# VHH binders against o26223: the designs that were tried, part 246

Target 1, 191 residues: o26223
Amino acid sequence: MKLLWTSQHIKVTVHIDGKVSKMDVLEAIKTRRSIRKYQDREVPEELIDKILDAAMCGPSAVDERPWHFIVVRNREMLEKIPEVHPYGAMVKDAPVAIIVCCDSSLEKIPGFWVQDCSIASQNILLAAHSLGLGAVWTGVYPLEDRVEGIRRLFSIPEHVIPFSVIPLGYPAENPGTRDLFDPDRIHLEKW
Key: E = the ipSAE of ESMFold2; O = the ipSAE of OpenDDE; V2 = 0.75 times the mean of E and O plus 0.25 times the DockQ between their complexes.

## First folded at step 16 (VHH)

Design P75 (framework vhh_7nfr_2)
Fold by ESMFold2-Fast, scan of step 16:
Structure P75 (fold): chain B 191 residues (1-191), chain A 119 residues (1-119)
Amino acid sequence: as target 1 above (191 residues)
Amino acid sequence: QVQLQESGGGLVQPGGSLRLSCAASGFTFSRYDMSWVRQAPGEGREWVSRITYGGKDTWYADSVKGRFTIARDNVKNTLYLLMDSLKSDDTAVYYCAKDATEYLGMDVWGQGTQVTVSS
């Protein structure tokens, strides 16, 4: 079949009511891989909302929930991330990235915001995977050059700390599952 | 503790071939997927290839697929990149990385190895 004289356009179809993840929690955890290659397809806002909802459901020290999220879809801004994050080259090719931040004014117990933001970051990765997307956690904190670079690039206030940058999209690569179980790291009753 | 030492780079003409090596130490090499990453002057890091811990599955960037081959020797704790039909666009510093270092990006140790494709 050959099409003649057609205009270029992109159609996005989302079947939210029919989309049910059949992946159980253990399968999601074991099969999630870092995805660094993405299809040239927009991620619907509805999926981003579901991912961020899941991110905010993580446990938090003394329920402080210090996380804030920046959703970046602007191509020019995504293309600038590799300039301040040396391992973030894949971000420029992603349709969207989420920046996980800590608002230090919400911190109720010193230092635990790092665990809180780690939990939120992992929930983003698992939720994305469960929804058929791929993502990768690129580290920002505690590397001060990356923290300050990201802060300046996105006009983040001085009391807010960028923690991670997570590009995501429909995967254009299929890495296999890893066998990482090591019984030598399990100690019974005592070290 | 983790050490990755890249070697095998150099100057080569377009259409030529090179074999890069990465000697790994300080971790159980056979339990980790491994990757090659490159960085051209003025550019960000670009993922090139990945191989599973057992060596049965491999992936390649579209720009190198069909020309590059990733391989490993778990007895020697060495990762390889066999580069055929080299193009000027392949000019970069090539880094060996552990694929399991997800949240920091690639766990790259050493200076990398420079590949320059020029006539």
Scores: ipSAE 0.016, ipTM 0.326, lowest interface PAE 6.4, mean pLDDT 83
Fold by OpenDDE, second read of step 17:
Structure P75 (fold): chain B 191 residues (1-191), chain A 119 residues (1-119)
Amino acid sequence: as target 1 above (191 residues)
Amino acid sequence: QVQLQESGGGLVQPGGSLRLSCAASGFTFSRYDMSWVRQAPGEGREWVSRITYGGKDTWYADSVKGRFTIARDNVKNTLYLLMDSLKSDDTAVYYCAKDATEYLGMDVWGQGTQVTVSS
């Protein structure tokens, strides 16, 4: 199986039989890996728009949709993120990062915003992967130092909670696939 | 209990080399990515290097790239950091860290080992 980049920078799968197809959802899920090395290549705005569209398509508790997104392309800001988010060291190497946030004023049921923003974050990862980009979820919430660091750095209002920082770029690594299926985690009818 | 214990730090001259070790216990070492992080006096923690659970992939901060090598022995439950061409700016406490998940980052830290690079 070979990967081919389209003119639209959409990742396609080239099958041995010569057929070219877009990555299906199961393939995206199964083959997605965290990517922390990026090419020195800009990500088109069109791809970011598609990713953000996907991010907003996930379900949320009572349809509260509490998420906001900060798209960061400024090199200086990208380079500052690791200063307040140590696990975000790779962010400085990415051409763009998306910060997923929760507007607490939009929350209808307390606590579900974490699930909502998680879904949004995962959709970002899957969409990125399906489009031939690499990304990694760097957790911000619930670590207070990271939350406040990101908040201060980006002047995020107090009622808005930064949740994750997701750097994106064309991948400069291939960690390969892994089999995570574990039948011992499956219980039929009862535990 | 998950435990990490760093060793191998010390005083070296600029241009010198050190090998740090981190002994891991209390978890299945071979299942987790591992990282080195350092903290210089008055500075924040700096991510130095990462290695995947199987050792297939490695990552280095730009500041140490080409000079440091991360490795692991999954039989011995040990993480290593080979540090060559050491500079004064490499002076820091070096921590071994266990990566929790792909999104949570590092969840367990050792006590650290002091590395001092000085003439």
Scores: ipSAE 0.031, ipTM 0.416, lowest interface PAE 4.5, mean pLDDT 88

Design P76 (framework vhh_7nfr_2)
Fold by OpenDDE, second read of step 17:
Structure P76 (fold): chain B 191 residues (1-191), chain A 120 residues (1-120)
Amino acid sequence: as target 1 above (191 residues)
Amino acid sequence: QVQLQESGGGLVQPGGSLRLSCAASGFTFSRYDMSWVRQAPGEGREWVSRITYGGKDTWYADSVKGRFTIARDNVKNTLYLLMDSLKSDDTAVYYCARDAYELGSYFDYWGQGTQVTVSS
């Protein structure tokens, strides 16, 4: 049982046996960090299922739920992602990545799919963190080079838009916690 | 070793044009987004423009929109900044920078810069 002490005395108990202590939602949100280094350790399918379940629980515009998910474990494919995603270098080191996509044919209101897929992506990050995994949101949309690169690499149909690539793994780094609260960004009733 | 070398700066009159170049070496240029950043005297560094690795997407600071054009030649490993309708406020050292925003920093490598002076 390695206790990782966060600067705010939040004990994240990472159990060596893959059992992660239950993390409440506020803790998950507050302590989540982008993780770009991963252990040489496989992520159980069960955890991926839980993460994907969480990804599908977010709200969407008029409940359109336009999201699709590509789960990538193939080493060759993971290693190719950095070729079309310049800032996806860490993907090659991850045991698994989730590609969040939008099926435009499911869109009911134009443009809200970005919000929908963002929510799904964030839920993936939070769920991963709560399960003792590290993840990072690597943006694909709206960068056309990245969108088209990922599309080609994974043979994604034209009506489906890759949105994000999220590598996941057991963390091999601890960036610590941040206090990002800024009262100057809060306006009461009027700007 | 990553190297970025800017060129093309100089003295120009208001309303004039310049073309900056940045020669990149020591890395796979075509796999990185690139930016131009400038620093005016007494001011901090200001982001000017960004271009994706494939050149399909570009962004500009509001201060230069409609006047500047960022471009790249991945065969020549060169980044460009076309500057039209130059103003006195454009006077600065212009730096070529390799983008690294996904790593928690906006940029990881910079050139030495090239001086642009806009004066009547």
Scores: ipSAE 0.533, ipTM 0.810, lowest interface PAE 1.0, mean pLDDT 90
Fold by ESMFold2-Fast, scan of step 16:
Structure P76 (fold): chain B 191 residues (1-191), chain A 120 residues (1-120)
Amino acid sequence: as target 1 above (191 residues)
Amino acid sequence: QVQLQESGGGLVQPGGSLRLSCAASGFTFSRYDMSWVRQAPGEGREWVSRITYGGKDTWYADSVKGRFTIARDNVKNTLYLLMDSLKSDDTAVYYCARDAYELGSYFDYWGQGTQVTVSS
């Protein structure tokens, strides 16, 4: 499958099951849903590379870019994630997962790495969606038990903090779109 | 029903050796990292050693490094702690603990403990 970019109008053209689908940025944001059921199909390395490229394009506080990524395809390792992450049961059924990590030695301003890794995680979700894949963000940080469990499973050094585990694959569910716009949450000029 | 049962403790002279065992049941032992934790009289719990589920990686507290060896047998569902060059400060109740990293705890199951006393 193929992802095309244009400089005049930022559009993503994705080939899905032999059919060309076009999704602009706003459409991708509005139609992305958490996907927890996956087809038994391998995700090509090229798509993972495109997703990780997009993840690293996020803004970061004082350009610290503290993120590192672990790509997990090993079935035995994926099956162990739910044992240290109670709400990560879907990970064992995914063909691949990405673990977003913070290298604390790269942190230039205290505490902002959480925002940096959140941005990288969201970019993974949006990029996956734009490429015809489904994904879900399963939270690791700030839950200390999950952080240490994931660190142990993947031999992550002590100065690195696992932030999120994002299983992804071709979707085996199609949840409807949501309209979440709430004007009561918009305050003009003051609270 | 998860159970951890320690054995092998006892009285030993300084410089002596002991081998502790922990028999695990009620769960798939080969899927869990395991630790040894000790508690000396009047003290809090002190982590001693950890071994990964596959046995490939091990870690030790600085106080025991070079003297203790953690090992496991996934066929027998048994965790071991081989203690050499024992010192009076090693006197403690030794607990086998399962590393599951559930919310609010580093360990979700503990054995009843086995007493190790190092005395002349």
Scores: ipSAE 0.000, ipTM 0.102, lowest interface PAE 16.7, mean pLDDT 83

Design P77 (framework vhh_7nfr_2)
Fold by ESMFold2-Fast, scan of step 16:
Structure P77 (fold): chain B 191 residues (1-191), chain A 120 residues (1-120)
Amino acid sequence: as target 1 above (191 residues)
Amino acid sequence: QVQLQESGGGLVQPGGSLRLSCAASGFTFSRYDMSWVRQAPGEGREWVSRITYGGKDTWYADSVKGRFTIARDNVKNTLYLLMDSLKSDDTAVYYCAKDTDEFGSYFDYWGQGTQVTVSS
């Protein structure tokens, strides 16, 4: 490379190159932790859209894709979630929550919607983590009181089942990663 | 079958101290982070504290930070919550919970809880 070209190239590169580190898939999976404390910062709509795009990319039984999502940013509504979800106390402190729902009219094979919505929920957690956010999956289904409470609070129709409530925001806690690998649970060729 | 049995609650005056215990069985206790969760009368459940499976790292709710200490004994399969400088607002049923990513399921805890009452 010629010195004059190198000098001009360096000047252009200083203007346009940012040092971007991206988390790879295995790193994201291994370092994701449930986050229950959030900064007092709004999450941009663009990031929520990216998270929901990732949620809808999960595999689904017979490609039924029964999921619907409610995005809750209203403070008064977030503050009511703990009334119907006992472990949802952290939701009121989050800037936003996503409610993962199953539209039973879209179900093509009985019972697999639980797996479909679990996959969507996990994709939300991983996508949030990859974007520098923290989130936690709080369980709704199959607890009938929570299902009914969330349905009533958010005017969810009877053919739609609320599955999980996932508060998310910029993390205000930094839990370490866990070493959970257990080779005793791996069986070669037979039990 | 996962089983968690809490004990050590009782009536205590403001400024007093209590030590809660949780005996765990039915799972490999030393492989799981553990939490304490409480439910005050007429209120929702509140996460109180978490400890890693090895006991190296701990986290606390802002309401209890500096007053409560979480600890564990992996040989005895027992989780502890040491509560100092108790306030009336600490009155609640305290549950120990096996830490999961689905915090807020029936499976997040298996104990009956232990009642703590802070009153004059």
Scores: ipSAE 0.007, ipTM 0.278, lowest interface PAE 9.2, mean pLDDT 82

Design P78 (framework vhh_7nfr_2; at its last look DockQ between E and O 0.55; V2 from the best seeds 0.00; counts 0 for: pae E 6.2 > 2)
Fold by OpenDDE, second read of step 17:
Structure P78 (fold): chain B 191 residues (1-191), chain A 122 residues (1-122)
Amino acid sequence: as target 1 above (191 residues)
Amino acid sequence: QVQLQESGGGLVQPGGSLRLSCAASGFTFSRYDMSWVRQAPGEGREWVSRITYGGKDTWYADSVKGRFTIARDNVKNTLYLLMDSLKSDDTAVYYCARDAFEPSSPDSFDYWGQGTQVTVSS
């Protein structure tokens, strides 16, 4: 698998079953879907590293980069996540999950960390998809039950806020693509 | 088997109050977000309110904000909807629903009760 960086596009070459697949950034954005079913197949560490690299490449408010990532492969821990995350049922079926967190001590401007961690989370999804993996963003923040549940489960310090749980794996479903373009949401010069 | 059973519906005058209950069984109630959904005559199903599994966060449709309160008792495996200042437009069958997926929509629920009729009429 080769990651090709171009000045204008992120291209990923993925070898799947002997075939080389290339996906550009626009394709990744347009074709990405939430994947909640996964193959019984391990995700190589190399792919996780690439995904995490992508997660850290997003902008952040005044470059505060408040994000931390917990990579979870332990089956017992994966199986416990649904206990504190009602929409995290698929996490137990994933070979790996990434928990995106904010270190509040790194915040420079209050409140922008949500945007920062959202960007990081979306980059994880896009990177995963471009690499031939399926993923889904399961929201943790701002739901207090989920935040506290994940905090306790992973012994996350009080100043660190769990933001999202993103299970990853080779997809075992294909939900298809959607056309979400809506010209009625575009306003020229004024509302 | 998952079961949801609504109760507490009835006829009430405008401005009146009702308390709906939903008895849950067949699953670990405390691990699921729960919602109320209603269906008025001739209308589609409308999401009304949601509560997280621990009860710390709640959401309401704009149409019921400030009037309805969702609550739960995880020891009793019961979901509640307190409805105050009822209006004629609140007339509907009210369903208890288990949230399965985000976002909350009629398609995001995996189990429903049979519903309880609420009629607001002078």
Scores: ipSAE 0.600, ipTM 0.838, lowest interface PAE 0.8, mean pLDDT 91
Fold by ESMFold2-Fast, scan of step 16:
Structure P78 (fold): chain B 191 residues (1-191), chain A 122 residues (1-122)
Amino acid sequence: as target 1 above (191 residues)
Amino acid sequence: QVQLQESGGGLVQPGGSLRLSCAASGFTFSRYDMSWVRQAPGEGREWVSRITYGGKDTWYADSVKGRFTIARDNVKNTLYLLMDSLKSDDTAVYYCARDAFEPSSPDSFDYWGQGTQVTVSS
């Protein structure tokens, strides 16, 4: 493979360890890690608004944008999530969680809502990282027991499908970064 | 091809010590967080310990905290679990596991070794 030269970089300003740092888009993508330990600090509503704005900026099949979001800050509700999501134990320790949902009434093309909600979920993770926060995607769909558990817990209507639960907060762990580039997965011209 | 191969298990008396090793190949070991996970007979998997790719940060399950030490050698591409003050409850197959970015699956790991048996007999 041939690397293309570019003199253009997109810079993102983040607040890390009380200091302002700059991160380009590729650096943000490569350095984002799942964070499961959070400081006992509130996340300002302004940052949640920025994260949700970024979530809604993803591409969507035939521009259907089927996503809805539930922002959960209530400690009692966060503490109940592990009862319906066995691997969501870290959610109870997060200051806030976002539940990504699909409103099936907004669906224009069957099945593509899964891709739309995946894109929204990833944008939440990347935006959180760029703003100095940590987050982790805990899977809900397509596991029927988790879908119904989350639906009941948050009074989600039957035409709305909970897709993911994403706890987030200021990180209390630093797992570092990974090098995942695998040239064996790149095929030129043909398989 | 990613390969993880455990060794160092065996039979040990309560209060004894063992050192498990995991030889990694087929990927850049120094760029991945690594974990030890165990499975006792008839039980589900239990996460034991995790170490970051650079070895700076470590975490332990409450059941092993203060008795086990996770370590790595990035030059030798080897992960270690130093087990001290072993108890009968530590009897399990111990697996070396490569940490996954996302907990999309219950175990949050993308590659596992074949496991090494640790038996603590009383």
Scores: ipSAE 0.005, ipTM 0.199, lowest interface PAE 10.5, mean pLDDT 83
Fold by ESMFold2, look of step 19:
Structure P78 (fold): chain B 191 residues (1-191), chain A 122 residues (1-122)
Amino acid sequence: as target 1 above (191 residues)
Amino acid sequence: QVQLQESGGGLVQPGGSLRLSCAASGFTFSRYDMSWVRQAPGEGREWVSRITYGGKDTWYADSVKGRFTIARDNVKNTLYLLMDSLKSDDTAVYYCARDAFEPSSPDSFDYWGQGTQVTVSS
């Protein structure tokens, strides 16, 4: 059913999305690649919501959940990121980026926020991949120049630490799958 | 035109000190990570030190750690290498190099200076 709300006959459509094709979790982990080229195509807010929901499902030290997320769609802001993040040049070409941050006032165990935000960041990458998007984790912490630069650019307060910048969009490249299993990294019982 | 010009090399006795400078022009110096790389006679090039675009983060090869200091002046567009406690093993041509920002190869440099000779001999 469609609803009409104005005398100008402007149609506002409310839709209910259908089924989503599920990707096996092991398949998602094995096939996810860093994607640095994106189509000129908007990413719906609904997909960003699902990705952030997934990001917050990760475990954290003592359930401290120290993470915050900044969603950046503004072209001017995306284009400024490379000025303070040299390895983040592809961010200017993405339709959207997510900045993963730690609110240090939420820490219950000092120093574990890095693991917590890493888990949230990886969940963003996997969720994006499962939804047909491509993404890449660009590192901010622990490099002071990048932390200070991103903090200034997005007006992030001093007690909040930007951890990563993750541009994402529909992929415009396909790097293929890699076989990275190395049995020499596996040690039974002892080193 | 990107230009990198090293200076400050010379002959010095073991235990001595030198300060190398690299004048940068033709690009926005404050947006680039920079490195020093050296090449001894008959050997390949050896990365020496790196500094981030704002100067807050630095790294050193084990062979120079504790003896060399990298610095930059983003107002004067100049990269520095302060070399203390010099050894004969430090004899080399020293190059200023600009980071290429290659994601798959962090030791890739797209522009190099002409080099300045450092000779440590008694």
Scores: ipSAE 0.073, ipTM 0.591, lowest interface PAE 6.2, mean pLDDT 88
ESMFold2 (binder alone), look of step 19: mean pLDDT 83; pTM 0.839
OpenDDE, look of step 19: ipSAE 0.557; ipTM 0.821

Design P79 (framework vhh_7nfr_2)
Fold by ESMFold2-Fast, scan of step 16:
Structure P79 (fold): chain B 191 residues (1-191), chain A 122 residues (1-122)
Amino acid sequence: as target 1 above (191 residues)
Amino acid sequence: QVQLQESGGGLVQPGGSLRLSCAASGFTFSRYDMSWVRQAPGEGREWVSRITYGGKDTWYADSVKGRFTIARDNVKNTLYLLMDSLKSDDTAVYYCARDAFESYIPDSFDYWGQGTQVTVSS
């Protein structure tokens, strides 16, 4: 016998190996903090691959997707970053850093690459946090001396603009979170 | 609304000691990392020391390491800089500064005190 619209009380839980997160998206966004102290422990290549995959999943102006990434694990190179980018002083203590770059030859609409690279940078921070890592965004663009210093240090072509340097690793600090919600910044229907 | 008020500066001889204080108001002091930054006559600003919001971690510029101690009292909303073995090169206006929360320009400050003058001379 066939009954229309039958239901069962058996709860089925779908488990996806290697992709189950214990943190939902809102928790990840609200609990992510800049991490500047790292354990002396290597980050597996597989986690970097997942982070970079997430970085490329953001919205992009006219789908230009101008981002390129340099993954830096070499200790000597990491130690040179603070010399040209003082805001990245903590990089020398990180096991790895990602440099987010814009390939201007991929630009389809002038100026929106900054937003595209910002989205990629934030996705790196959120993905790292969701995977149990800590990271911090250190701004390069639009500081002209930092942009040229990073370009020279990593032999970056003239048509490519370094945007941010993001050191990451397993956290060696546990900063608290703050409630940042400000209802005075929300206007209903009109300003 | 946010206010930082330094005190404790003055004239001191080389090898002497001073204790700087910074009274914080208008924000939840215990939730912010705090720094001391100095500026010598005719020079740029030099970061001196930082303390985490809970007081567990501290950092010092190489020029002051081993001579200066940063501390905080979250009950009194006060930041301190204990300055020992003072040198003529320590002569500067010392500023209390609040670390900019979650800034993607790290080691940046969103609020500054008015400064307190420290002069080290014979």
Scores: ipSAE 0.569, ipTM 0.767, lowest interface PAE 1.4, mean pLDDT 88

Design P8 (framework vhh_7nfr_2)
Fold by OpenDDE, second read of step 17:
Structure P8 (fold): chain B 191 residues (1-191), chain A 119 residues (1-119)
Amino acid sequence: as target 1 above (191 residues)
Amino acid sequence: QVQLQESGGGLVQPGGSLRLSCAASGFTFSRYDMSWVRQAPGEGREWVSRITYSGRSTNYADSVKGRFTIARDNVKNTLYLLMDSLKSDDTAVYYCAKDAFEKYGFDYWGQGTQVTVSS
């Protein structure tokens, strides 16, 4: 077990044997942070597959599963995303990004696709984190300029709605942990 | 056929400088990101530096940051690595690598050029 301590104290337990250390679900949820700085290190396809598998395991309204995923590794395309997504500046620095989309033709109940794609997006973030990667959810929908920008850039059909852009990579920052628990937001039985 | 040929390696003293070159052919050089990768004796391959297809962005491993400079000439189809303040730990075979934008990042490598840093 060679612990490669990167200078930024991010314990990336790189198991030489490619075995990713298992992170429990609560740990993943509680310790996940938005990561916007990435190492110049490639993300293996195997990890992307695992992440996408996780993305497809979320529930959806009446099991409509309206999601599609565009995996972007091309540097030119990654560099163009910030041009149409002002808050996606970090995408150009990531080795890969996943664009979560909704195929509206698969929608069974109107409007629930947003929840479906949100769940998929969150699963991507959690899975990435559990695998030792950093990611950030950059919202595309419902901002029309971003939706249309991404649509045009990737030649996405009209019936398909880009929802989020999620850059991923090995983290080059450690923002630390947050305690976001707020008991004042909990109401018992009634407001 | 894709060809990458490294040159410019040699023996240098600690604190010395070298300039490596990689001549590329068989593909549209200006459309691909390029990297330098090195392999020390008994060690695995280590990524050193990357430059985007346009040359607008560069990245470096922490071990070489501030000492090495990656550059490219898309007219000459040549990749460069300027190595300053060389250390004994920089001793390795240096490879030019073409980005694949696919599965594992690199699809073609050169034969490598030996860099030896020794007093």
Scores: ipSAE 0.009, ipTM 0.256, lowest interface PAE 10.1, mean pLDDT 89
Fold by ESMFold2-Fast, scan of step 16:
Structure P8 (fold): chain B 191 residues (1-191), chain A 119 residues (1-119)
Amino acid sequence: as target 1 above (191 residues)
Amino acid sequence: QVQLQESGGGLVQPGGSLRLSCAASGFTFSRYDMSWVRQAPGEGREWVSRITYSGRSTNYADSVKGRFTIARDNVKNTLYLLMDSLKSDDTAVYYCAKDAFEKYGFDYWGQGTQVTVSS
């Protein structure tokens, strides 16, 4: 009767007095997984807006915030992405994808836009997970063929660099969690 | 080891039907888009049909639309091509192909199964 895996993504608040369940931050980080299978169910615009708001809240070098986002819902356009992004075959089955872009004209300090767009991409993944959605980061930059393919497909100007394609939807798979903590990668005081 | 094994080809009369199967092993079949590609004698490879990993979306070459149906069984790790109203121009070796995870096109192919449409 109960949906076991959906309960794992939303924790009940300590006070159940008129409140809905909320996922705590550490649990969201630890339980987020790449999701590549999606239900045949549309994602409401309100949830996409919340995800993009979270994406724009990331820190950026010298507060340059160089990110722009393309929201793709058109089925024909989603079906063309695997032609220019072979790693993005699952995008054809997603109800929506977000393309994270860098507007180089907004860059204040050269080279840091990669970190800026990485932060925005990760915030999209975490926000989607916190809202009961699944998503996966598919890489575009720095692969020149993918960058130019995506640019042409979505009419992206030369001064704008497509960074990642993130399909998302209600998940149709339940991958197990991973224990990735490795104390050998932690050095105290010195290397 | 990734393996794709086609079966179901043979000799058939014009207007007849055949069902091709491709048994997949050595990878998580349900995670990948799959295609059928054919090659007629002396010709290059021609893409025939594609099905997404979930089965939600299918695409067909104009030459086979309305006559061929691509299907998959993710429980049995099997890809199918149901061919109806076969024409002499459908004579070819038919290959099961797995979409490349990292590169454009296909990364693994089966050995092929011969389809001959002849009186």
Scores: ipSAE 0.000, ipTM 0.114, lowest interface PAE 19.4, mean pLDDT 83

